# VHH binders against SET domain-containing protein 9 (SETD9), part 2

Target 1, 299 residues: SET domain-containing protein 9 (SETD9), of Homo sapiens (Human) (q8ne22)
Amino acid sequence: MPGRLLRGLWQRWRRYKYRFVPWIALNLSHNPRTLRYVPEESKDKVISDEDVLGTLLKVFQALFLNDFNKQSEILSMLPESVKSKYQDLLAVEHQGVKLLENRHQQQSTFKPEEILYKTLGFSVAQATSSLISAGKGVFVTKGLVPKGAVVSMYPGTVYQKYEPIFFQSIGNPFIFRCLDGVLIDGNDKGISKVVYRSCNGRDRLGPLKMSDSTWLTSEIHNPLAVGQYVNNCSNDRAANVCYQEFDVPAVFPIELKQYLPNIAYSYDKQSPLRCVVLVALRDINQGEELFSNYYTIVS
Key: E = the ipSAE of ESMFold2; O = the ipSAE of OpenDDE; V2 = 0.75 times the mean of E and O plus 0.25 times the DockQ between their complexes.

## First folded at step 1 (VHH)

Design a08 (framework vhh_podentamig1; at its last look DockQ between E and O 0.33; V2 from the best seeds 0.00; counts 0 for: pae E 3.7 > 2, unsure alone 63.8 < 65)
Fold by ESMFold2, look of step 2:
Formats: sequence, C-alpha cells, structure tokens
Structure a08 (fold): chain B 299 residues (1-299), chain A 119 residues (1-119)
Amino acid sequence: as target 1 above (299 residues)
Amino acid sequence: EVQLVESGGGLVQPGRSLTLSCAASGFTFSDYSYGWYRQAPGKQRELVAAISSGDTLYADSVKGRFTISRDNAKNSIYLQMNSLRPEDTALYYCAAEFWSGDYYEYDYWGQGTQVTVSS
C-alpha cells in the first residue's frame, strides 16, 4: 500500500515539475554558502583510489549476491556479457526452483547492515546524535572500524562547477562542496529528493538502475549511504572520519551501479561520476558516533 | 493518462529490415528512459534494447543488428531491426521505466506489435 501511495504522489510531482517555481520562491530558508577547509600541509586523500574502489566493489557485490533472487530475475532479461559473471549461481537457482516446485519454502536474506558487517567487520547506522540539539548522527553499531576504512558515502545529486542549483540550495544544509567546486546535494527531502529521482529515472537502462535512490527512503539498500548525517567535529568532539573524493572509473560493473548513491545532474561523458566517501582517521569502537573534519563557514 | 503505442510490425523475410516505432503521451517524454522487450509464444519476455538520456544497452542476441533511438521532439522511440532472423519472431513491446519512492518498480507497457520473420 505505501508503494502505491508514493507512486501516485510521484506521478503528480512529475506532472507539475515546471510549476514548482512558486514553491521554490516561497522557501524562506537561509542558504549560507558552505566552505570546506583543508590546510595547505594536509592532503585530501588518506587512502588510494584503488583501495576505495576495491572496498566499494566488495560491499556492492555482497549486497548484490544477498539479493540474488530478485537480481537473477533481472539478469535473465539482460545480455550474456552481464549474466556470464553469475553463471554458476544462475544454474543453482534454476535447479533449486525446479526441484522444489511442489513445496512452499520460505527463504531469508540478511539485512543490508548485516551484509556490511560480514563484509567489512563493522556496521553503521543513523540515530539521534550525542551532540545536544544536533538532530541525527551516524554511529558504529557493530564491530570495530580500523583506521583507513571506508565507513560511509555522501549521497546526492552531483552538480559540476557553474551548473545551476535551483533553487533547492535555499536553506539547504546538505550541500557538500568538493575541492574543485563540484557540489553534492545530499538533502533527502523537498525539491532535492525530486531532482535526484528525476535524474535516476533519466539514466536507467531497462531494469538496470544506474544509481541508488533508496537512500531517499526508509528502507535503504546501500547501508553506507548515510554520510549526509555525519556531524562536523567540535571543541568537544574530535573528528574520527574525513571526506575523500572519488571519481568512479569507466570500467565500474554496470550491475553494481545500482548501489552508487550519486547521480550527475547533467550527463557529461567527458567527466566521471563524482562520489565522496568517509574514511576513518583512527580505529573507531562500537557505539562511537562519527564526526568529520568538514567546516562550514557562513559567507 | 499514460499511453505507449507501438507500430511498424509485420511479416518480413529473413535478412530484411524493419523499423518499430513507439509514440508516447501523458507524461514528460524527455525525463524517462525507455526499452523494447519481446516475447515469443511459450517463452519468457526478454529485454531487446534500452535507451536513457545518454546511453544504450542491447541484448547480446541483437547486438550489431538492432539500434534503439529516441526523438524527444516527436515523443517517440524507435527500434531499427536489420538482418532479421526467424528467431526474432515475437510480440515486441515498448516500455517506459519509472521509479517509485519504494523498492517496487512500476513500468508502463504498450500493447505490442507483432514481428514475424519467415520465408
């Protein structure tokens, strides 16, 4: 029932896109331009791009295999070049269905956060922040995060330098500024949510999704995609993660792109998709909240 | 009201060409991706080709023979089918791919156009 209601609301939104100018103009939120500070003697990258890629592929493949029943149905409609990677698993799935045709079976899959734990040795999730009046934060819920681990991803629509940000930037605290001026809008509400969903629909290739939009919902499929809720460090809370920019390489597996929580506002084959990961600056124990070294300065 | 209307199917000889068209109405055409699917009697429906705003995907069985395209000004999607084989005989559907706020997807489908390849 909730899916049918959301689809109905989404259809109304799509039909009224060009009529949102009054809603945008009536948004009375202040939108101070955020600034990211990186001292001259500091480097932006803590770990190599290869290490980031390796971690993301490992996690995304585990999520894909955990959901294989649904993924195998999609794979059956795709070209053999994609299916060939999973031939052994497809053969077992078909044999099992034939053998158990006359029996009702209940099969279970693990929750995405359990897959994260089994894959990386830790889980993260959002919860009420330990900072007074900070709202939500992100916590290590299980296991130990080693120094240098990729612990989260900053979701959202990616805008190249000088691309327009409508009006959704007014009073939007979830705008992340990359060092080269690329912006990521990590707001999971309002016009930001609508823009992300529109770009996601634009870029789909049949049943293959080119980005993850579940970070906009209550049932996220990529448990790393909570980085927009990581709070900045303060006098009372030292940073334990930093942001690291990562450009997705052209060879990224097409069937795993569904877990990338970022999508380009304008398609530009000359520029790779920008993602931002959060990387642990030290070992982080179970129960600790994540705090970043990203500073916001009001212009 | 969302509508997808296929046309251009028919009976053709092996080795010949055919162009399918799909006219879309009831939504903003340029904001969506589209696909051509086919289903032969007694077989599963399969993806033939898909097109987004900036990319395409083809089933291996049609790669190099079929070309998908779109014309945003005419709200239409096309499938150029060259070097047709008897195995391409099927009911061909166009579909618009939609994303909802939940994990269940909803696709809009046309009624289909028959393509028959025989001597």
Scores: ipSAE 0.279, ipTM 0.673, lowest interface PAE 3.7, mean pLDDT 77
Fold by OpenDDE, look of step 2:
Structure a08 (fold): chain B 299 residues (1-299), chain A 119 residues (1-119)
Amino acid sequence: as target 1 above (299 residues)
Amino acid sequence: EVQLVESGGGLVQPGRSLTLSCAASGFTFSDYSYGWYRQAPGKQRELVAAISSGDTLYADSVKGRFTISRDNAKNSIYLQMNSLRPEDTALYYCAAEFWSGDYYEYDYWGQGTQVTVSS
């Protein structure tokens, strides 16, 4: 009887170790390939914040337009200038489709993954990892990911360095640590899920969702919000993506915040919302699994 | 018992200012978002302003004139109303809202406070 329990624990550990930060830290000396060295005083940016923002806005706008018929309550609260902007964009899109497909205006809503492909030229999705016992992984499902492209977002509750995360961190393989000590809990289950949902509710503005909570469900609205399932690279599998921190600017469109898969734990927003994106280190082909490296601060 | 109690309403002349207050009790104040709603006679209830942990939202009709704020230490929200107009006349409600993703969970409402703007 004790043997089955131990086997179960061991199997869980096999899956957990690929995301467990303390385990990774302990094994860094044995796997130097898994490390990206960053100078202590420097934030290692592979692409500019402007490029990150541009990409996110492009994707989120496309998603918004795709779901435009469901956004009536939100639209009613937006300035006329913003409404007109989206109407114009829809008109252009419909004209383009008419020219290409002569197909009847069935305002068919596309799946978020399809919108991603149409917008960026590639799509990503979670699936069973190619690593034995790793559980889920993230794959390029369609198209070609170019070097430097944002390929995913790490969803979850954002904790400042001084905020307690003790209970949420126990046995949680989905804790991401930023260079400055900020933590993101990307766990979609248990206490982590409850905390995220609570914060999500707290930050709701009437009809406006101020964060995406759909990444906690099977019906994902933001197809990029799967970054917590990206497995770590190994000696056998080189990293093809890296983590990059991004602070959401204050000018971020309020109607597009509903697609941000992150929320701050703290009530007092003294700091901009921290997001973490995954950026392609090279061209990534259709069918490839994403593998990430970790930061190492070199003093 | 959950309670929201509005205060500060009254009769004012056009162009004047009022400050509405809403005191919350019986639940964890920090877990909710808040809003002010109003209902004029014969009209539907409408959202006037909303506040979360760090963001605010205003109806176009009150933008630039009204300011919503919160005091967590006092478990209270406020609506500063400036440059009042006759069309602002309504029963004003305080609401605490809880959402879970795309799903409405529940809300609490006050009894309302009457605001009348008349010459």
Scores: ipSAE 0.531, ipTM 0.821, lowest interface PAE 0.9, mean pLDDT 85
Fold by ESMFold2-Fast, scan of step 1:
Structure a08 (fold): chain B 299 residues (1-299), chain A 119 residues (1-119)
Amino acid sequence: as target 1 above (299 residues)
Amino acid sequence: EVQLVESGGGLVQPGRSLTLSCAASGFTFSDYSYGWYRQAPGKQRELVAAISSGDTLYADSVKGRFTISRDNAKNSIYLQMNSLRPEDTALYYCAAEFWSGDYYEYDYWGQGTQVTVSS
């Protein structure tokens, strides 16, 4: 009865998807009884797309303003439609130069993690996981994460359903699978790193970077871009965050795209850039490690 | 040997058109984004138009009048300039820009081509 068994497995698979290609590959060799059951009533999205967009714009705008001295130099080379948005701040900078000439200034920009804290009331960072064999993990380093907050982003190269991802997929635990079959390769080394850097160079527009590449370095500019290091939940550690897919709208401010830690493998103007955020399932206290649930339902 | 060579500049009357060309050699053309910049005497260099693998950016002063394009098979970029104005008078530069992370790996510039719009 192989045909009957295959139909049963296909019908079961229709209701469930795993978010990582290595996890999917492992589960293809598992007994179906060991697969986690997720109720059909479960929704993929915990918060609205408007809440995700609002949070990202708030954080990215704060990062932009924190680095305004460098950004104001870039603005001088960008269209008037972008410059006009910051005209009042540019006028203040001109006035400030004269004031600072008469006094000693020890002003420095804040670290990205401090900007995150000032903007959302918490900060997160990667560190050695509390799990013995897991390597890296992500921790709440300051403040309180409220339920429903965007706490992290899953960085990496975005592959559409039919795009090839051969060598990058081999032994790579950082490939995230979206419900529609879109993949995100968040590996910070090897071929995956080279691919992301190549795409980043390809998409640059004059002085304007169209994606964040600093998540590949020790000096991260977008402190949310640590989602690939969030470990899976276990019997001993319950999930406190959930993955949520988000498409960047066409009206996203061009000067803030430099903070998006995702880039399309192939350019397709018709397809919006896919991002993935991690959303808090409960209030998370300072010092807690983030744990995700990799399962989602497709109806 | 990396080289960007601009051509198509010259003297033209207001309201007319010019096409600037930039021929690239010595590297893999498809791996780079490109831009046209201009600088008038006594002014800062400014971005006119930029093109990546599939997106374009234009300065507000040229939007609707200028069109940037690329031909990967010919290793060339173009700037089609329509409805030229005296304020478009400048030295125009072609640039190839590659960003591999926190550092520029490459930043190549042509020698510039003069565009003069005068009656």
Scores: ipSAE 0.096, ipTM 0.571, lowest interface PAE 5.8, mean pLDDT 78
ESMFold2 (binder alone), look of step 2: mean pLDDT 79; pTM 0.795

Design a09 (framework vhh_podentamig1)
Fold by ESMFold2-Fast, scan of step 1:
Structure a09 (fold): chain B 299 residues (1-299), chain A 119 residues (1-119)
Amino acid sequence: as target 1 above (299 residues)
Amino acid sequence: EVQLVESGGGLVQPGRSLTLSCAASGFTFSSDYYGWYRQAPGKQRELVAAIYSGSTLYADSVKGRFTISRDNAKNSIYLQMNSLRPEDTALYYCARDLEYYGSWDFEYWGQGTQVTVSS
């Protein structure tokens, strides 16, 4: 079947084009060029924006409720319309139950990975890749990922089309290029880490954070925020996930924005925040490593 | 919690064979790292055999006697144990993701199945 496989690859190549990104030129000294292949006439979306939004809201709402004792304090700074959503839970907390709590009354009851499992039927986490190397990979650690599920998010600082990204691009393999030219810098080290933290501090409203910064630490609060560690597919490892772009709608609950692992480099209230999700291309079994259809070309 | 369930252990005489089975609680085994560990009383837990995408690894003490395999359709990992010795007496555990391929936090362990080799 070598002739059938080669013909299939040749036909795909003829229907695909790659996009060279200017920032790759800055990495020519020692890093391979990264190019994203897309079919010329195809859409890059596997599921609807409504399905992406529904999944994120379900997971983030569960994370919020898991540590409600801490989150209820943040609600004090938010409008009455937001507080009213949680009125029944606030009433229970204020009925003196807090007087019976021990020294650990503010601790969450479940780990983030367990909340993910309870809400979506699976968990994912980063670890050393199944490839024999020092690199990271992302694995399904519990449950079954059904085809079409949002399985991960690509964290990082979002750069709009034509915004400069010079120093952050040097030696950085974690920059994702969107179809419209938006870039996401998911590097958890060096200047990229400093930039993300700076933007997070800029956008913070007192104790309320407008983005998740915990993906930069060993204690991740949003268990989906591991997408930058998903390895590229190869001849020996077929892709089982695909990247899909998503814009956060204006109606997104403000109290849940703290779980979004993305932040805009330049503050612009007119533009929606860009996120990138990884969507399952097939059912993915417990123990499997995730591999994406994002190609890296070595010259 | 993820549950791996081992079966097939028992009491056998030296020189006999046993096949151990490991099944997930409704979850699949696939192209990832799976291994069999064993622990005898008073000894440290040791890796016996591992499998990843058709590649296998065996402890020197069991090379040529034990064979690890998997059946993705049955969500099962097997350990075929031939020419059993008294030194093979231990509680045998199925595990996912070996230490050299991932963090300790990725290991999923079953309850174990006892293998006793004696006359």
Scores: ipSAE 0.000, ipTM 0.080, lowest interface PAE 23.5, mean pLDDT 73

Design a10 (framework vhh_6fv0_2; at its last look DockQ between E and O 0.01; V2 from the best seeds 0.00; counts 0 for: pae E 11.3 > 2, placed apart)
Fold by ESMFold2-Fast, scan of step 1:
Structure a10 (fold): chain B 299 residues (1-299), chain A 121 residues (1-121)
Amino acid sequence: as target 1 above (299 residues)
Amino acid sequence: QVQLQESGGGLVQPGGSLRLSCAASGFTFSDYAMYWVRQAPEKGLEWVSTISGSGDSTYYKDSVKGRFTVSRDNAKNTLYLQMNSLKPEDAAQYYCAKDWLEYSDYEFDYRGQGTQVTVSS
């Protein structure tokens, strides 16, 4: 028969067990950034949704135009309101540009990292972390990141609250937990990779992709899609970025959705697509590694 | 006003065939890509096929590729979907659609009343 103190401990233990999915708890104990603690007074967002949207559209538009020779084929499938935005470029391609391409085959388009630099004034990439035993990290490879800039995105399959993620969660340190319980599985291997590719194939409309799958390959098309490799801050390494949740608005251009490195696990058109961006907390110089704030369990 | 009228649906056995038609009016048919979409009971709207305004480019959902063929007759303002080797999973209300709303991947400017396809098993 337990006393009053033991009954109190058992009540707390029962609530603890009920709130946790055990398979997630085992993985999250090794990566505190997967659990988020937000004080009630804290701002949930460092920059506005309009600033996030503006940055993503600017980058994705530049990537689309850089690869226009291949992207023009997608436009034959898209609404006239979308095609009209590119009519001048389509006219040139059908007349002058195609003749020039035949004479000067493989005129160099810029690499995605260079497009990022030309568009935002900086570039980022994954490399071996400056931290011993951390594996990968993310660095500013060129330019200057100003305070408030979107520097990265957290790629992966988006799971709504209570959707099954059992096998993907085993030994997986790349599951990001949003404040509302939405999960993003950013693991680039194993069953997580297979699931993302399956969802991408499900939502594909012929040559038009509704999400970026190249972050799963060595040839990344969206250079921002490296957020899962950003390491946690420490006593010796102050945080210089923070995570910010972002829902893709209905006004997002359909031809640019191919650059979004996230896809919903369930076929549910009623819910907006959840994305997560990393936002600079201060100016970050060329050569610096990105470090995120610690996250704990949401109370 | 844009009008789209689907026809050709019905009941077939697994492995059977149906040819759907969509009669279009109220716009310059040859200037627009056209779409076939379907909705099964208790499921969302699902893209099936696209054909360019000229008819030169066609695109298909992976699960119907090799079984379904989209075509159009611009002189008759008519869109077609030839469905072969029908499976129970193909049972749905089928709609033709003219255009997506700008910035949307599953909202259409206009679609018709649809035609029902039932596959018994």
Scores: ipSAE 0.103, ipTM 0.573, lowest interface PAE 6.8, mean pLDDT 79
Fold by ESMFold2, look of step 2:
Structure a10 (fold): chain B 299 residues (1-299), chain A 121 residues (1-121)
Amino acid sequence: as target 1 above (299 residues)
Amino acid sequence: QVQLQESGGGLVQPGGSLRLSCAASGFTFSDYAMYWVRQAPEKGLEWVSTISGSGDSTYYKDSVKGRFTVSRDNAKNTLYLQMNSLKPEDAAQYYCAKDWLEYSDYEFDYRGQGTQVTVSS
């Protein structure tokens, strides 16, 4: 009978969502973050899925190696071939800084934003927006972002087109709507935070984390996971990034899933995990705020 | 209300075998990865094994790999741990758990009462 109850709630929610979507948009129109949708003119991908995947793997591997001394339980659960790969990579990287081998508890690690800079040549962070009414924004804090670079990820719980999001969507300015109707709830507070943590706990495999929950905390482990604070472009602020959808391939390294800032609301063995990256539309200099060509479209 | 009930512990000689069971209720069992953890006297909890919700993926602590096998029957809402070639260091109270029990998770109380495994010397 759980399926009958879920079907009844889904039918009621679908009818309510269809009728209610214009009402929600009207009531939230004073907040530019209320309902995000990628314009049709921006639906084309700027870079290939292979380039997105390559960038994420490069960053996530660098983050993993930087924190290697805290990955021991994760490593113990990996096949020996995978464990030896990371030990070899660490040995190559450590050849110039061999002094730390004798004191593991005193080994220096870089902050995640420094790893991002060392890996991609730039770093980003959230701060007070240069746009007075926007609250927080995302800035290039170090280096130069070349055109076509992946600069951020939009975190949050991923809802398929048919899944119930009603309570989480009310008064929630961090709902991202993908072109196919998939929704990502990037709110790091309230009910949205609780739902994400519940799904994260559901999917854990011992020390293996199947998603990153640190974007919900003050100590973010994946420095790309700040995309929910990127503001829309305006007459006074031209866009310099766009959103690009990315489905995580089945072969994604399990030990690196701890850095994916997205998790599926329900277990769906047939659907890949949807992520959304932000891609630079031009070179972006140090000190610039990111603005997306995303604007609210309600249907 | 989440309920987990372990059984199957007992006294065995070194090299012997035991099969632990964990009956689960109060949640959709197949949606959750399940864990075996153990605690020896005056020691902290030690992770032993994990199995995915579907049962397709299994993981083991190195010290038990090749000797222990985790499995589940989602139709019976039951988790199993087959323990072969038991050693004295395997003696502990064994618990099944729905969520990771570490201090940072708010749901760390979702484990059973445990079942005692004793290995004679």
Scores: ipSAE 0.005, ipTM 0.196, lowest interface PAE 11.3, mean pLDDT 76
Fold by OpenDDE, look of step 2:
Structure a10 (fold): chain B 299 residues (1-299), chain A 121 residues (1-121)
Amino acid sequence: as target 1 above (299 residues)
Amino acid sequence: QVQLQESGGGLVQPGGSLRLSCAASGFTFSDYAMYWVRQAPEKGLEWVSTISGSGDSTYYKDSVKGRFTVSRDNAKNTLYLQMNSLKPEDAAQYYCAKDWLEYSDYEFDYRGQGTQVTVSS
């Protein structure tokens, strides 16, 4: 009986170690290839914030249009100018489709992954990792990811460096640490899930969802919100993506916030919402698993 | 059945321009990202450019950025590649492709017969 328990614990540890920050830190000295060197505490961005924003807006707008029939309550709260904009976009899209398919008007809602593929030229999804003990991984399911493309978002509750995260951090392999000390809890289970849902509910403005909570479920609305399952690179598996921090600007469309997979722990509306995106370091082919590098601050 | 047919290749001098076309049939063209790839003599297939199904996103190999422009006309089921400032290194057989897979030396589910681009030295 004790042997089965120990084996189970060992198997869990093998899965956990690849995401466990303290373990990674202890082993970083042995795996120099897994490190991305960042000079001091400066932000090392692979792509501009404008490019990140542009990508997210394109994807989120496409998702919004795809689910337009489900957005009636949200639309009712928006200015006429914004409504008209989306109507115009739909009209253009339908004209393009009519010209091509003479097919019956059933606005077939596409799956989020299909929308991602149509919009960016590639799709990503969770699957069993190619690493034997890593559990889940993220793969390019369709298309080619070009170097510099946003390929995923790290979902979760965002904590400032001074905010308490003690209970949520215990045994949590899904804690991401930003360069400035901001933490993101990307755990979709247990207390982390409860906290995220609570904050999500807190910030909800009637029919307006101010964040995406669907990443906590099997039916995700934002197909990019799978970044917490990206495994770390190893000596045998080189990194093909990196983490990049992004602050959501204040002018971000309110109707598109429903697709943001992050929520602030504190109600402080004065601070921009921190997001973390994963950016391709090279061209990534269909079928490849994503592997990230670690930040290393070089003083 | 998926069919892709490339055209527009030819002989040009360095610094010259060509416009490649790819006629697509047998699938809903607008639902798929399309790819340009090329193969030079004694070299493997290499990716050149990608355009999303909607046409809103375009991507390029670093060596062709600023010189090549990918576009599509979904109403005509046609993919284009405008190539400006051509270099000898750009000489290759150019293919349009659907469903890019890089397993074992760049495989595609579907690609055309290709069109030859020659750049004189």
Scores: ipSAE 0.023, ipTM 0.451, lowest interface PAE 4.0, mean pLDDT 83
ESMFold2 (binder alone), look of step 2: mean pLDDT 81; pTM 0.814

Design a11 (framework vhh_6fv0_2)
Fold by ESMFold2-Fast, scan of step 1:
Structure a11 (fold): chain B 299 residues (1-299), chain A 120 residues (1-120)
Amino acid sequence: as target 1 above (299 residues)
Amino acid sequence: QVQLQESGGGLVQPGGSLRLSCAASGFTFDSYGMYWVRQAPEKGLEWVSTISYSGGETYYKDSVKGRFTVSRDNAKNTLYLQMNSLKPEDAAQYYCATDFYEGSWYLDVRGQGTQVTVSS
């Protein structure tokens, strides 16, 4: 049995073994998306955390209202302070009803990309990349993206600096590495998919989900959750977006957490949930593909 | 110009079945949720069913649950309502509808309707 000093060394070795270091070195020549690199000239934050939060709340509130028929059942299980925000929408005989007597029961649901357009003035979606070898890419499908806008989120399971990620990292081009060593596994397949779904089930509060799992399906609820498909810039394709890290504040509305496309691997209620957004570096026109700066994805 | 055209109504005996169709044009059908409403003679409009833009979410009036099934074919811009075990209380003019977004508000849009008669 090792002493305390040897146990400390063994724990450091175990952490090292399950960090990116061994497979990053093995993959450096195979995949140019193997390391996160930020040039000294690049700013770590383009917009304030307050601007990120404001944008996410605006979009998620609009998505909540779009699905109100489904969400009204969840509201019955929430505190009165939350229900009071939506009392007018729960009224059957409200004076604001237009054309149809039971309007809230007859409410049509818009495609999430249309809600994004109505809320921010643009929409984005994944499609086949303009780059021959890249597979998927993300495009501005409608409207105009102004400089400084949040255009996408990087979905996936959030791993703290020393948490084991070995099997999920093998051949996986969708792991984002944060500056502090936090990792986000945005792979929609295999072990990564199973892990995300397991964590989502663990954190559920009765009928209320604490994270969005729909980015793993064909019926995506949060249209921003496509960031893992944004390609890196090249000599022929200049960057028009950059990655920005964001921690979800404790005061985040509980009914809107279901739209956050990230979940912590460890069941830890004390640490804030890490999210990553993509922010526009310039105005981006309808039809343009998104290209990220020197941040790369670890394979 | 947003247009909705219902079909498939008719006379059926109690316990019978009918399938209603709604052909949509003038808007991006696969981006909008749709719903079915009905109006019996001398009564107001009554909500029957709602379907999300993808077909992944469906909602029903309590009195039709288990008997009616709403579906859509986005490739054909068509909405359907399969009605089984029809009762005399289901006799009504049936309309398909959507909340069309124009500027900063929603406009409720519905078609001309199709008549469903349940008689012995």
Scores: ipSAE 0.000, ipTM 0.189, lowest interface PAE 17.6, mean pLDDT 76

Design a12 (framework vhh_7zox_3)
Fold by ESMFold2-Fast, scan of step 1:
Structure a12 (fold): chain B 299 residues (1-299), chain A 121 residues (1-121)
Amino acid sequence: as target 1 above (299 residues)
Amino acid sequence: DVQLVESGGGLVQPGGSLRLSCVASGFTFSNYDMGWVRQAPGKGLEWVSDISSGGSTGYADSVKGRFAISRDNAKNTLYLQMNRLKPEDTAVYYCARGFEDWYSDYEYDSAGQGTQVTVSS
């Protein structure tokens, strides 16, 4: 009976009611947007913006090429300046070359996590956390993560500091607060999920998607889009990653925006899209769980 | 569309009583846990009371023994009976709907526009 689990949720609500009813959630008069606490010795950036951009472009380009049979259909709708980048691949496709007669199509395309491994030398994925009763966590499933690598992205709807983020932030542990008051709602459930999907549908240009919505499903296209499931460090588990804010530059290729797991709540052509990446603080071995030294809960 | 409309607030002397009402529409009222939260001038939100779909009630320590929450599912209405009011009870009172999705981390998914309660001599 659903009523039993809803009762359990109500008991949890009563326990955490004061902690999970942030003033900013209701956008009430005299409701301040405060900056997150950052220790004086903390850095807002561990690696350069150029390194973040280079990593994202490398991964997204590999994902695009892996799915080229489908992406070529979208390219037909884009300007010649974009199509010209892929002329050689379009010529091969147009020739109708077949490799094996009667071969399954799934054997010609790699899974996103395998593309990540081939591109960066490691893969990450969500699984049951090593922490007792923590639910999900994120693990290095293959390879080695070197210090300074981008290992994950924090997905979700981006709210500017003046924008309302009503009830979806109440009791929601997946809100990330940026230094300038920008919020990212990475909750994959309820109203947060509906809001993200609505924004994704709003910002489409015909068949071209301007953000990745697959992190809300069981079939993720961007394997980095698991950052909201990274647990906070504790006395028993030292931090091995940290959050770093990144603004998508105007030069970002339009055909690769479909892999960005973030979308602005209000469409604003003048402001860059805010993203958040998780960066390795040390080398991380296969089988290790990721732990962050920053908190994503707004209270 | 979900709507919650509060009424019954006003000015009352210390020791007095008020009864707040909240009329709900746009959802199956009987299936949801409901509550009252308040906000005093210059302060954050304070949870006041809740009532489950099954009728179980809870109260903040500051109002226990003075306030009584109840619901009338036939009228889609939530009530808060406030007795022995104190100046500290001065606030805007909001009706709020609890989240129905068992996979959700939300505490509330909707609230009304509020009703002002002022306790002064």
Scores: ipSAE 0.000, ipTM 0.117, lowest interface PAE 17.0, mean pLDDT 75

